# VHH binders against Phosphopantothenate--cysteine ligase 2, part 19

Target 1, 323 residues: Phosphopantothenate--cysteine ligase 2, of Oryza sativa subsp. japonica (Rice) (q0j7n5)
Amino acid sequence: MAADPTTGGGEAESFFRAAPPLRDQDRVAGDLADFVARHSGSGGGGRLAGVVCVTSGGTTVPLEQRCVRYIDNFSSGQRGAASTEYFLKAGYAVIFIYRRGSKQPYCRFLPEDSFLDLFELGEESDIQVPESHAAVVKTAIRNYRKAIDEGLLLKLPFTTIFEYLQLLQMVGTAMNCLGRQGMFYLAAAVSDFYVPWESMAKHKIESASGPLNMQLNQVPKMLFILRKQWAPSAFCVSFKLETDPDILLQKAEAALRKYGMNVVVANELANYKDVVVMVTSNGRTTVRRPSKEDDVEEQLIDLLVEMHSEHIMQLNQDVHKLT
Below, E stands for the ipSAE of ESMFold2; O stands for the ipSAE of OpenDDE; V2 stands for 0.75 times the mean of E and O plus 0.25 times the DockQ between their complexes.

## First folded at step 4 (VHH)

Design v1 (from b11c with A33L; framework vhh_lunsekimig_d3; at its last look DockQ between E and O 0.71; V2 from the best seeds 0.00; counts 0 for: pae E 3.5 > 2)
Fold by OpenDDE, look of step 5:
Structure v1 (fold): chain B 323 residues (1-323), chain A 119 residues (1-119)
Amino acid sequence: as target 1 above (323 residues)
Amino acid sequence: EVQLVESGGGVVQPGGSLRLSCAASGFTFSRYLLYWYRQAAGIERELIASIYRGGSTNYVDSVKGRFTISRDNSENTMYLQMNSLRAEDTGLYYCATPYWTSGKYEDYWGQGTLVTVSS
């Protein structure tokens, strides 16, 4: 029985109604509106390829309202961080929805641990960067500052599944005015299951009570809503990650059809850095990184940018046919 | 409740000047970008000026060099200084802001203020 697409909207509404409110919602809302407005093409000479929302990292599912314990969907955020860099390079403005603590654009090559090793004190107590790290740090700073100073990068952090989905809703609705110039690159690892807030334990679950028996509900299919309601004209890319290669492509194809995605990027956990498969209505394209020094995301983004360009052009043809 | 109230409209001769004001309430004014729209008789409402949160501005070509949008966050007021007014500038001028409410962005508008440029 094909889930009645109308039921999906109701479930989503219920989810949002029951979810804890997004912290700093007004600030986020204002920043997002401002960002989208600045890049909506009305004023700046045709230099922007578009606006892309990149989601990155994994969501947590709180088990308690005063959360001590949670279920984590692990993702380093490598995909999203790398992809953001390449989108910026391609001339996009990027809304980066990211898990707190996950990889950041232009920081992928910086040490995660021992951040202080990047610095040394000179004789006059000046902060210096060792020569061994100077090039990497310089490049990182240059690129990051450029993106920020030019207003091309908006970063929106999340931790929980609730925050993620609320941000996605906000960004989806905000970007709707961009029509086909909008893109979604949904590389975050999003929980399929969650504990409803209203049924969630308020305090830390005590171990003395015996075994924990908890029911998790299915997360509403927000991708469908994104495609149908929030930003129906946007170019949408999602990711399918599987540990079993035998079911990966089939699932990707199913997701493509079910949610109306333009592209589903299929990858295996074992080699997701080396190879991905782009699944579209027209077929499959395998993308492989040329070397270990290269990012598979570079080629992937090149292909997606081309596809997005075509997506934008189709609109222009349709408008011309109607006139 | 988000409220925007425009004022300062009137009748002016060509080449004259007017200053419009938009008083805002019911939201954190400094966090939101603001727009001036105008609507001439029989014509669709058009965006003519924008002021972003950081204070940067944008104008449509028809008003560039003549109109200046500004904001005073301390007073929750946006302004539109209109110089060298033309007959074509005649219309109802609206203040607007996109505001997030109930899971969507909505544009909030004032009632408008009438600007008439006539000889």
Scores: ipSAE 0.820, ipTM 0.931, lowest interface PAE 0.6, mean pLDDT 92
Fold by ESMFold2, look of step 5:
Structure v1 (fold): chain B 323 residues (1-323), chain A 119 residues (1-119)
Amino acid sequence: as target 1 above (323 residues)
Amino acid sequence: EVQLVESGGGVVQPGGSLRLSCAASGFTFSRYLLYWYRQAAGIERELIASIYRGGSTNYVDSVKGRFTISRDNSENTMYLQMNSLRAEDTGLYYCATPYWTSGKYEDYWGQGTLVTVSS
């Protein structure tokens, strides 16, 4: 609906106009422009497999502007962190939009209690890694340093739904110039409802005032906007997670049609580390890890890279039909 | 308001040199990459050189070794030093930057400066 574009109408436009400003917006905008240019054919040399935006972790919905309480969509960030590692291995440049404090690429083995368990004091109080962990730590350092030093990984943190959606808008519009070489891998757990910033209590909501009544607005349907407006040629992957396996695949298929995704990855909460189902217009593909020592993301990413390669060559015209 | 103003174009003989300037205002110049494009008659604009925030550069093969892009963040100015000019270099030269405004990235352009390489 573009009845009066001079007013900035529309639910999504109203959301962004009213949202608290993203901290460091100008720096993020410059970083994104630089990153995308370095990895595009028009602005930089490179024989990359593609550029992917991976979203990871869960958003919060603050209840106060000076926030003490919030609604949290839980996600550890395991899917996004592991997938980022496999995308980098496959020759992608990655923009990693992540919840602060969630799992990070190459750091998934860190202890939750204390990272000090990975270190010991040696002779003369030298800091070292025990031999039992040396190989995994050396590999993690090598891969991390390569990704950062070669400019292949850009990390953009969020906590709130406001930060997340502003980052997604910036990344989505920045990646539009990549056309079919862009991919979105939207694994973050994103809130469906929010408290508009201007209507939000400034300070802690006191419990002694009796029942709390709050009006929540629906978050704009950003998957549709991303697919339609921001990056219409990109290869788009979304996720569906359910506790009830009886409805999971039906909901994944509905989401594929509703938002025009290239792939919807269906997960059951009880076994999401073991198995996923990729739902496409061509049918379903089940992906299982071979053993508990393997990541299901390894084969999932291999398959997505193959499908994205076909998308780049225009073997599948679905993206062009869903403008 | 983002503004880019090119200058330094003119008529030069083959083998000659020109130095183009792009004066920028209305944004934090040091945080953005910049481009030079050229447009010959009847042809679409062609990206010929890029300079990133940290000063690294990229060139198309047809100008590599002859053209040098540079930036001076203290003067908010980008330059294109053009040496060993050829007739094929004739065209309008534009500076550009991809800038975030109004919910999108958009390339902002100067008006262009004309370079003519002829006897």
Scores: ipSAE 0.356, ipTM 0.759, lowest interface PAE 3.5, mean pLDDT 85
Fold by ESMFold2-Fast, scan of step 4:
Structure v1 (fold): chain B 323 residues (1-323), chain A 119 residues (1-119)
Amino acid sequence: as target 1 above (323 residues)
Amino acid sequence: EVQLVESGGGVVQPGGSLRLSCAASGFTFSRYLLYWYRQAAGIERELIASIYRGGSTNYVDSVKGRFTISRDNSENTMYLQMNSLRAEDTGLYYCATPYWTSGKYEDYWGQGTLVTVSS
């Protein structure tokens, strides 16, 4: 009757055993252990607000081991990048798990397709920033360098579903020592199906072979593993995106119950930049940006920070009752 | 395979000094935080000093101002400079680092080096 920990753990363990080695695993593991230890109470120099893992961008499913073809769950990374800025502003340390090429914190206001237009050449080929962009660029540099130099932002890149889940396992496991001080903000668009690495073609799939026949395995439900094994005391926020608002809220409520999420953030494809609905066990809260110049993430993060603080304080109240 | 090798232990008089070294291999040393632990006979290992990737340090109160932890990333070596040694500093000194293997972090230890502060 109870969930079988052997079944859930066995699927996840099989996935990780069969996965290709994580790119730069040794370096990533060292960086992550250092980052978490510095922000835990026992490690010294920790932040009082909390530590959040923000996942951002979309995963890809490679179809060949030396990949030419893949299936992509597209996401710009706008939500994760913006939210990271507001978490840092709120006094959090942030572990930013992001899709390579997706939007970066402090850079989302900069011209992406006109990067070189940010610069001018002076009379002797000196690189200059035009006054029209100078304030935005200076603010971005200042905020980014502060976050990095103060050790408040750790950036962990992924491209594939394998890299993403390996990073999530490592981060979830590392953050377990933070207990209720930890938060997961799971804004990445994650593949539901994948091709096992060992089953992949080593080289490009040829069109002359006829139709592509492949069996896709379901990606193990890592939200269950995160809640049951990796970081059971953490505050967990997940996301649902749909075209139909009635279906959206029903699915968000189902996900909240099924995966034990503290909050499910529901948004419609048509207006995801303008409005979101926060779904909790206590009801629904609609968050709207005041204008097209504002970020919906500002109020969203303010509310999540308040809820997270309550989550932390509930444990402190329980400890007080026991003493 | 992660390897940590401690050296520099020995017998010293109270008030004396020793420098311990920890030579590391098998991982990207410059990316890892590193620990010095101490174990007295019949007592559990105690974390006495930590050095983070960026060079910041932490110490247990009993060694603050007397011990200095440092690292040389070019030589893959961590040091513990021990000054004003006391009888209670006697013990096995271990270097350690958290290492990711088989889905979990585990502390990897050296074999230890013995420090005896003789009366």
Scores: ipSAE 0.678, ipTM 0.890, lowest interface PAE 1.2, mean pLDDT 85
ESMFold2 (binder alone), look of step 5: mean pLDDT 81; pTM 0.790

Design v10 (from b11c with A33I S56K N58Y; framework vhh_lunsekimig_d3)
Fold by ESMFold2-Fast, scan of step 4:
Structure v10 (fold): chain B 323 residues (1-323), chain A 119 residues (1-119)
Amino acid sequence: as target 1 above (323 residues)
Amino acid sequence: EVQLVESGGGVVQPGGSLRLSCAASGFTFSRYILYWYRQAAGIERELIASIYRGGKTYYVDSVKGRFTISRDNSENTMYLQMNSLRAEDTGLYYCATPYWTSGKYEDYWGQGTLVTVSS
């Protein structure tokens, strides 16, 4: 489908044209091509439940081309990291687009600001993990290495809104060949406004200029472009976070219709770890964690996996009926 | 076709007990999360209990310790054991389950069973 001139298709093209070159773009393109080819169903490899792109963490908006200052849409990355673990457990291959420094799969229970506390020196001055932490660390290493070594987890880091959207475009385009086997789980906190790269100060903004006054442009509507151009047959899940519960569900339903999402996961900032509402064109389902020691993501991913399986099977059922 | 049929509702005195049942047909019950909702007159329908496919359960604070949700996947039946019933527990009780059909997601609802707590 051609870009609707009223929905920002031309703005998206302008954004990518003006964006700074993605660091290691050729390496990323090669890694993506190899990963997608390996998992492009029955291409001589193993069979998977599906391939999912999980986005995680928050984007930053740089204020200078040689960046010293930025605006940060902070997110811990807890949801994306936890969800990646459950997708891998469910038999998916995962492309994990993540904010540098955000929570990682299998590492979310490890202390963030205590790197050296994870280690002790033995009698031979060898580095050891204390007995109190050994089981948790060993389990994390085993699960992580298994996912990487079996080629089931591809990690793609970002920091800026420019890096994030360039990676999303590359991954979306690469996954298009997977058709209905592809899934997007868009849990990253994405900046609504940015400073165009070509309009930025090249060096540190001088404080002698008085009060800082800066004009920001609205980030183009990338969910629409993903759905209409990059991966039209994929199963798409987006997230809506709101402080006001009275408008949360209205906004989630509006986003579902406007951007053509299969599911919008709605949650309040106050209780996002405890409860989520899955919004579809035909209904709403509330998912709650049984206790504070459980992950709401466990049952959320179970439901999404069943929905995605039916999305895939709809095509297979149609082919079977023709045969 | 997918069907959910509730039973076990009735009139009980305060402090009494009731066991509700929800029988399912037309789908593989064990694959889905199952819910009990309650609707009192003039009040929006609320989720009171859920049971996940692995057996984990959730309850709203007002019924926690008094109600017990369980499932029997071999009989395609879900139960709600209600103990120490109060006047405020009066309402229509619905079982519900999400079900994916023909490219769309739907919540299947039963017809409801009425629970009246009064002396």
Scores: ipSAE 0.000, ipTM 0.232, lowest interface PAE 14.3, mean pLDDT 80

Design v11 (from b11c with A33M P98V S102K; framework vhh_lunsekimig_d3)
Fold by ESMFold2-Fast, scan of step 4:
Structure v11 (fold): chain B 323 residues (1-323), chain A 119 residues (1-119)
Amino acid sequence: as target 1 above (323 residues)
Amino acid sequence: EVQLVESGGGVVQPGGSLRLSCAASGFTFSRYMLYWYRQAAGIERELIASIYRGGSTNYVDSVKGRFTISRDNSENTMYLQMNSLRAEDTGLYYCATVYWTKGKYEDYWGQGTLVTVSS
């Protein structure tokens, strides 16, 4: 049964009503609507293999409304950035919801903390790219410009848990019109607990003497809301990262059942770049990169694209059965 | 080594048709998205059509309804069927793909094939 609107809409609605306003919400809504319409097959753009929302990086929980203090669910954004490249290569349009400062598609092989090492000064102080870096920089620029200029990549930045969930709601509802052609690839590290925005004034952090008294509320279960309300026909992929391998697969299977995910990608913190396990209702598939020069995401995305294609084809078969 | 070899360019009258071919080797063709680019005199190279491995296509507005991109995975060949050609369609046409090699993505291009539409 669908949630009863007369009962106040549950914890998720309460969260969104109490959240601070999303900055540039109207611009984001416009960009998102244009992007989705362009790739729905009825807009100005041609039909693609699919449209995927990739979430990447970690959320922060602010501790005070006008303060710089945060609790950070750190993630480099490696998984989301690499996967975005492979989805684009596979013919998808990508909505990339990312943590500001996290790894970006096509920039993973560029020096992160040595930006100026990408350049040198020639005679008369003209700026040049060293020959040793020219090919890498050229490839990054070409691939990135192609994705942006062709309208195949939409980037939506976040920092806080509030911004993240507001963006996810907007993207989820906007992608609902794509039905089974839509995919969610939820690789962001999302905070489980937060300080309610309206309650932050009551949590003043005093000088260094004395205990800190903070109350944290549980973040509403947005994976359930995404599946049941925002985009019920979409192909949904979530991630489970654990330090203990013995409980990882049990937790992944529990998440698959509880939230109605199509796939849960399980990985250990110690080897997340080398191997992942895809958990579905039909069993488990282990994906391992062939060498340290390869990305595990290449085979992972290939398999997910194949599964998504089958998910889309099932709809076509069901429609044919009705006629 | 990844190679793309284009053919089918030529001189044609306005309203005529041409079929371009791009033969590929050195990679698993069926797994990659493929592109046709066009470069006219004094203009930057632009993407005009793309095709996903599953058959989904995209076109720039100026060629929609006139050009059709297709692929034959068994022959490792991509095609561009060009109908109702206009003087503005004159240019050098390039086949392209993005291929993973040596730990990074690289653009691979054909040599280009010249299409001239003249009365």
Scores: ipSAE 0.000, ipTM 0.141, lowest interface PAE 17.1, mean pLDDT 79

Design v2 (from b11c with A33M; framework vhh_lunsekimig_d3)
Fold by ESMFold2-Fast, scan of step 4:
Structure v2 (fold): chain B 323 residues (1-323), chain A 119 residues (1-119)
Amino acid sequence: as target 1 above (323 residues)
Amino acid sequence: EVQLVESGGGVVQPGGSLRLSCAASGFTFSRYMLYWYRQAAGIERELIASIYRGGSTNYVDSVKGRFTISRDNSENTMYLQMNSLRAEDTGLYYCATPYWTSGKYEDYWGQGTLVTVSS
C-alpha cells in the first residue's frame, strides 16, 4: 500500500474521545506509573537490560454497545507469551498487554481442553500434581512468582480494539520517560476496521429479511502516533503475517519505512512457529528453530536484545572514546 | 476528582522535628506511587522523597538519614517524618502523584504546607 502522508492525529483523538471508558482505568494507570518509575533511573537499581511492552493475542471489534456479536482477529498469543518468558530471562521488565483467554507466560504447556487434567486429589483431598508433570509445573510456578513478586511482570488484559488502543496509549505515554531503554514488541493481531462506539447499535442486532449493512471505519494509525508522539526514542518491533511469501518481505519493508519501525518481524502463516525473518534498514536476518521442541522466540529475542543494546548505546557510540 | 491535602507544617527550631501528612481522595491510592516536593523561595520545586506501591523509597541526598517517607493505604494518607531540621529545609512542601487524565500523565499536586526552620 502507498504511504499515507497524514499522521491521523485528529482521527486518533476522535477515536479516544468517542471510545467507551476503559475498565479499571484508575487502577491500570496507577499500576503502570508505579511499574515504569520503579524501573527507570529514579526507581532505583538501573541493572535492567530494558523495559519492554509486549502485546499479545487478537483484538475483537464489538458490533453492539451491549455486545453479543464480535469480529475477532484470531491469535493464540503463543508468540507474545513465549517472547515474554525470554525477555524476562534476558533481564527485562515486561509490560504484557494481552487478550483475555490467550496464552500466558509460563503456562503454554497447559492443555487446550481442560487444565484440571494436570491435577489430582490426594488422600486428604488436597490438590496434587502427578509426578509426570511435577517438574514443569514447579518450574512454571517459581518463574512466574519470581517475575510478579520482584515487580518484573505487569499484566494488562484487553478484549476489544477500544481497550487495546487505550492501553497502548497509556503504556506508550508512560514509557516515554524511559527514552531508549524502552522497547515495544507489537505481536498482537490488531483489527484494521471497527464500528465506532457512538454509531453502534445499543442492543443485539435483530434478524432481518434484507441485507445487513455495516459502516466500518479504518482504525487510526496508532503505530505512527506511538513513534511520533507517545515514545519517539523507544526501540519498536512490529510483526507482519502473510500467506504469500513473495509479498511478505515487500510488505515488511514498506511497514519499516512507513511507520519508522526499528525491526519488522516477517513470518508466513504456514510456518510461523519454525522460522521468522527480521527486516531492518541494514538488511534481513532469518531465524529458524533447531527442532520442533525448541522455540524460535529464543534466538529471536536474543538478537532483538543485542539490537536494543546497540540502540541504547548509540549516543555513547557518537563519542569515539566509549565502547 | 483527585485531591491531595497537605498538613503538619509549622515553625520549628533547628534540630527539631515535624511530621507532614498528605490526605488523598478521588483515586485508587493503594495503586499509586507518591512524591514529596519542596519549594524554597526563589528556587525551583525539588523532588525530595518518593514512595512506591510496595513501600520502597527514594530520597534526595540532602535529606537522606533525616527524613522518612511512609504510607498508610487503609487511611489513604502519605507521611513525611522530618528530623534534625536545618534552616535550608525551610519551604513549601507539596505531595504529588502521577495521574492519567485526558490522554496523558500529569503530576497532581496539593496546595502545599509551609515549613519554617528558624532561630
Scores: ipSAE 0.587, ipTM 0.857, lowest interface PAE 1.7, mean pLDDT 85

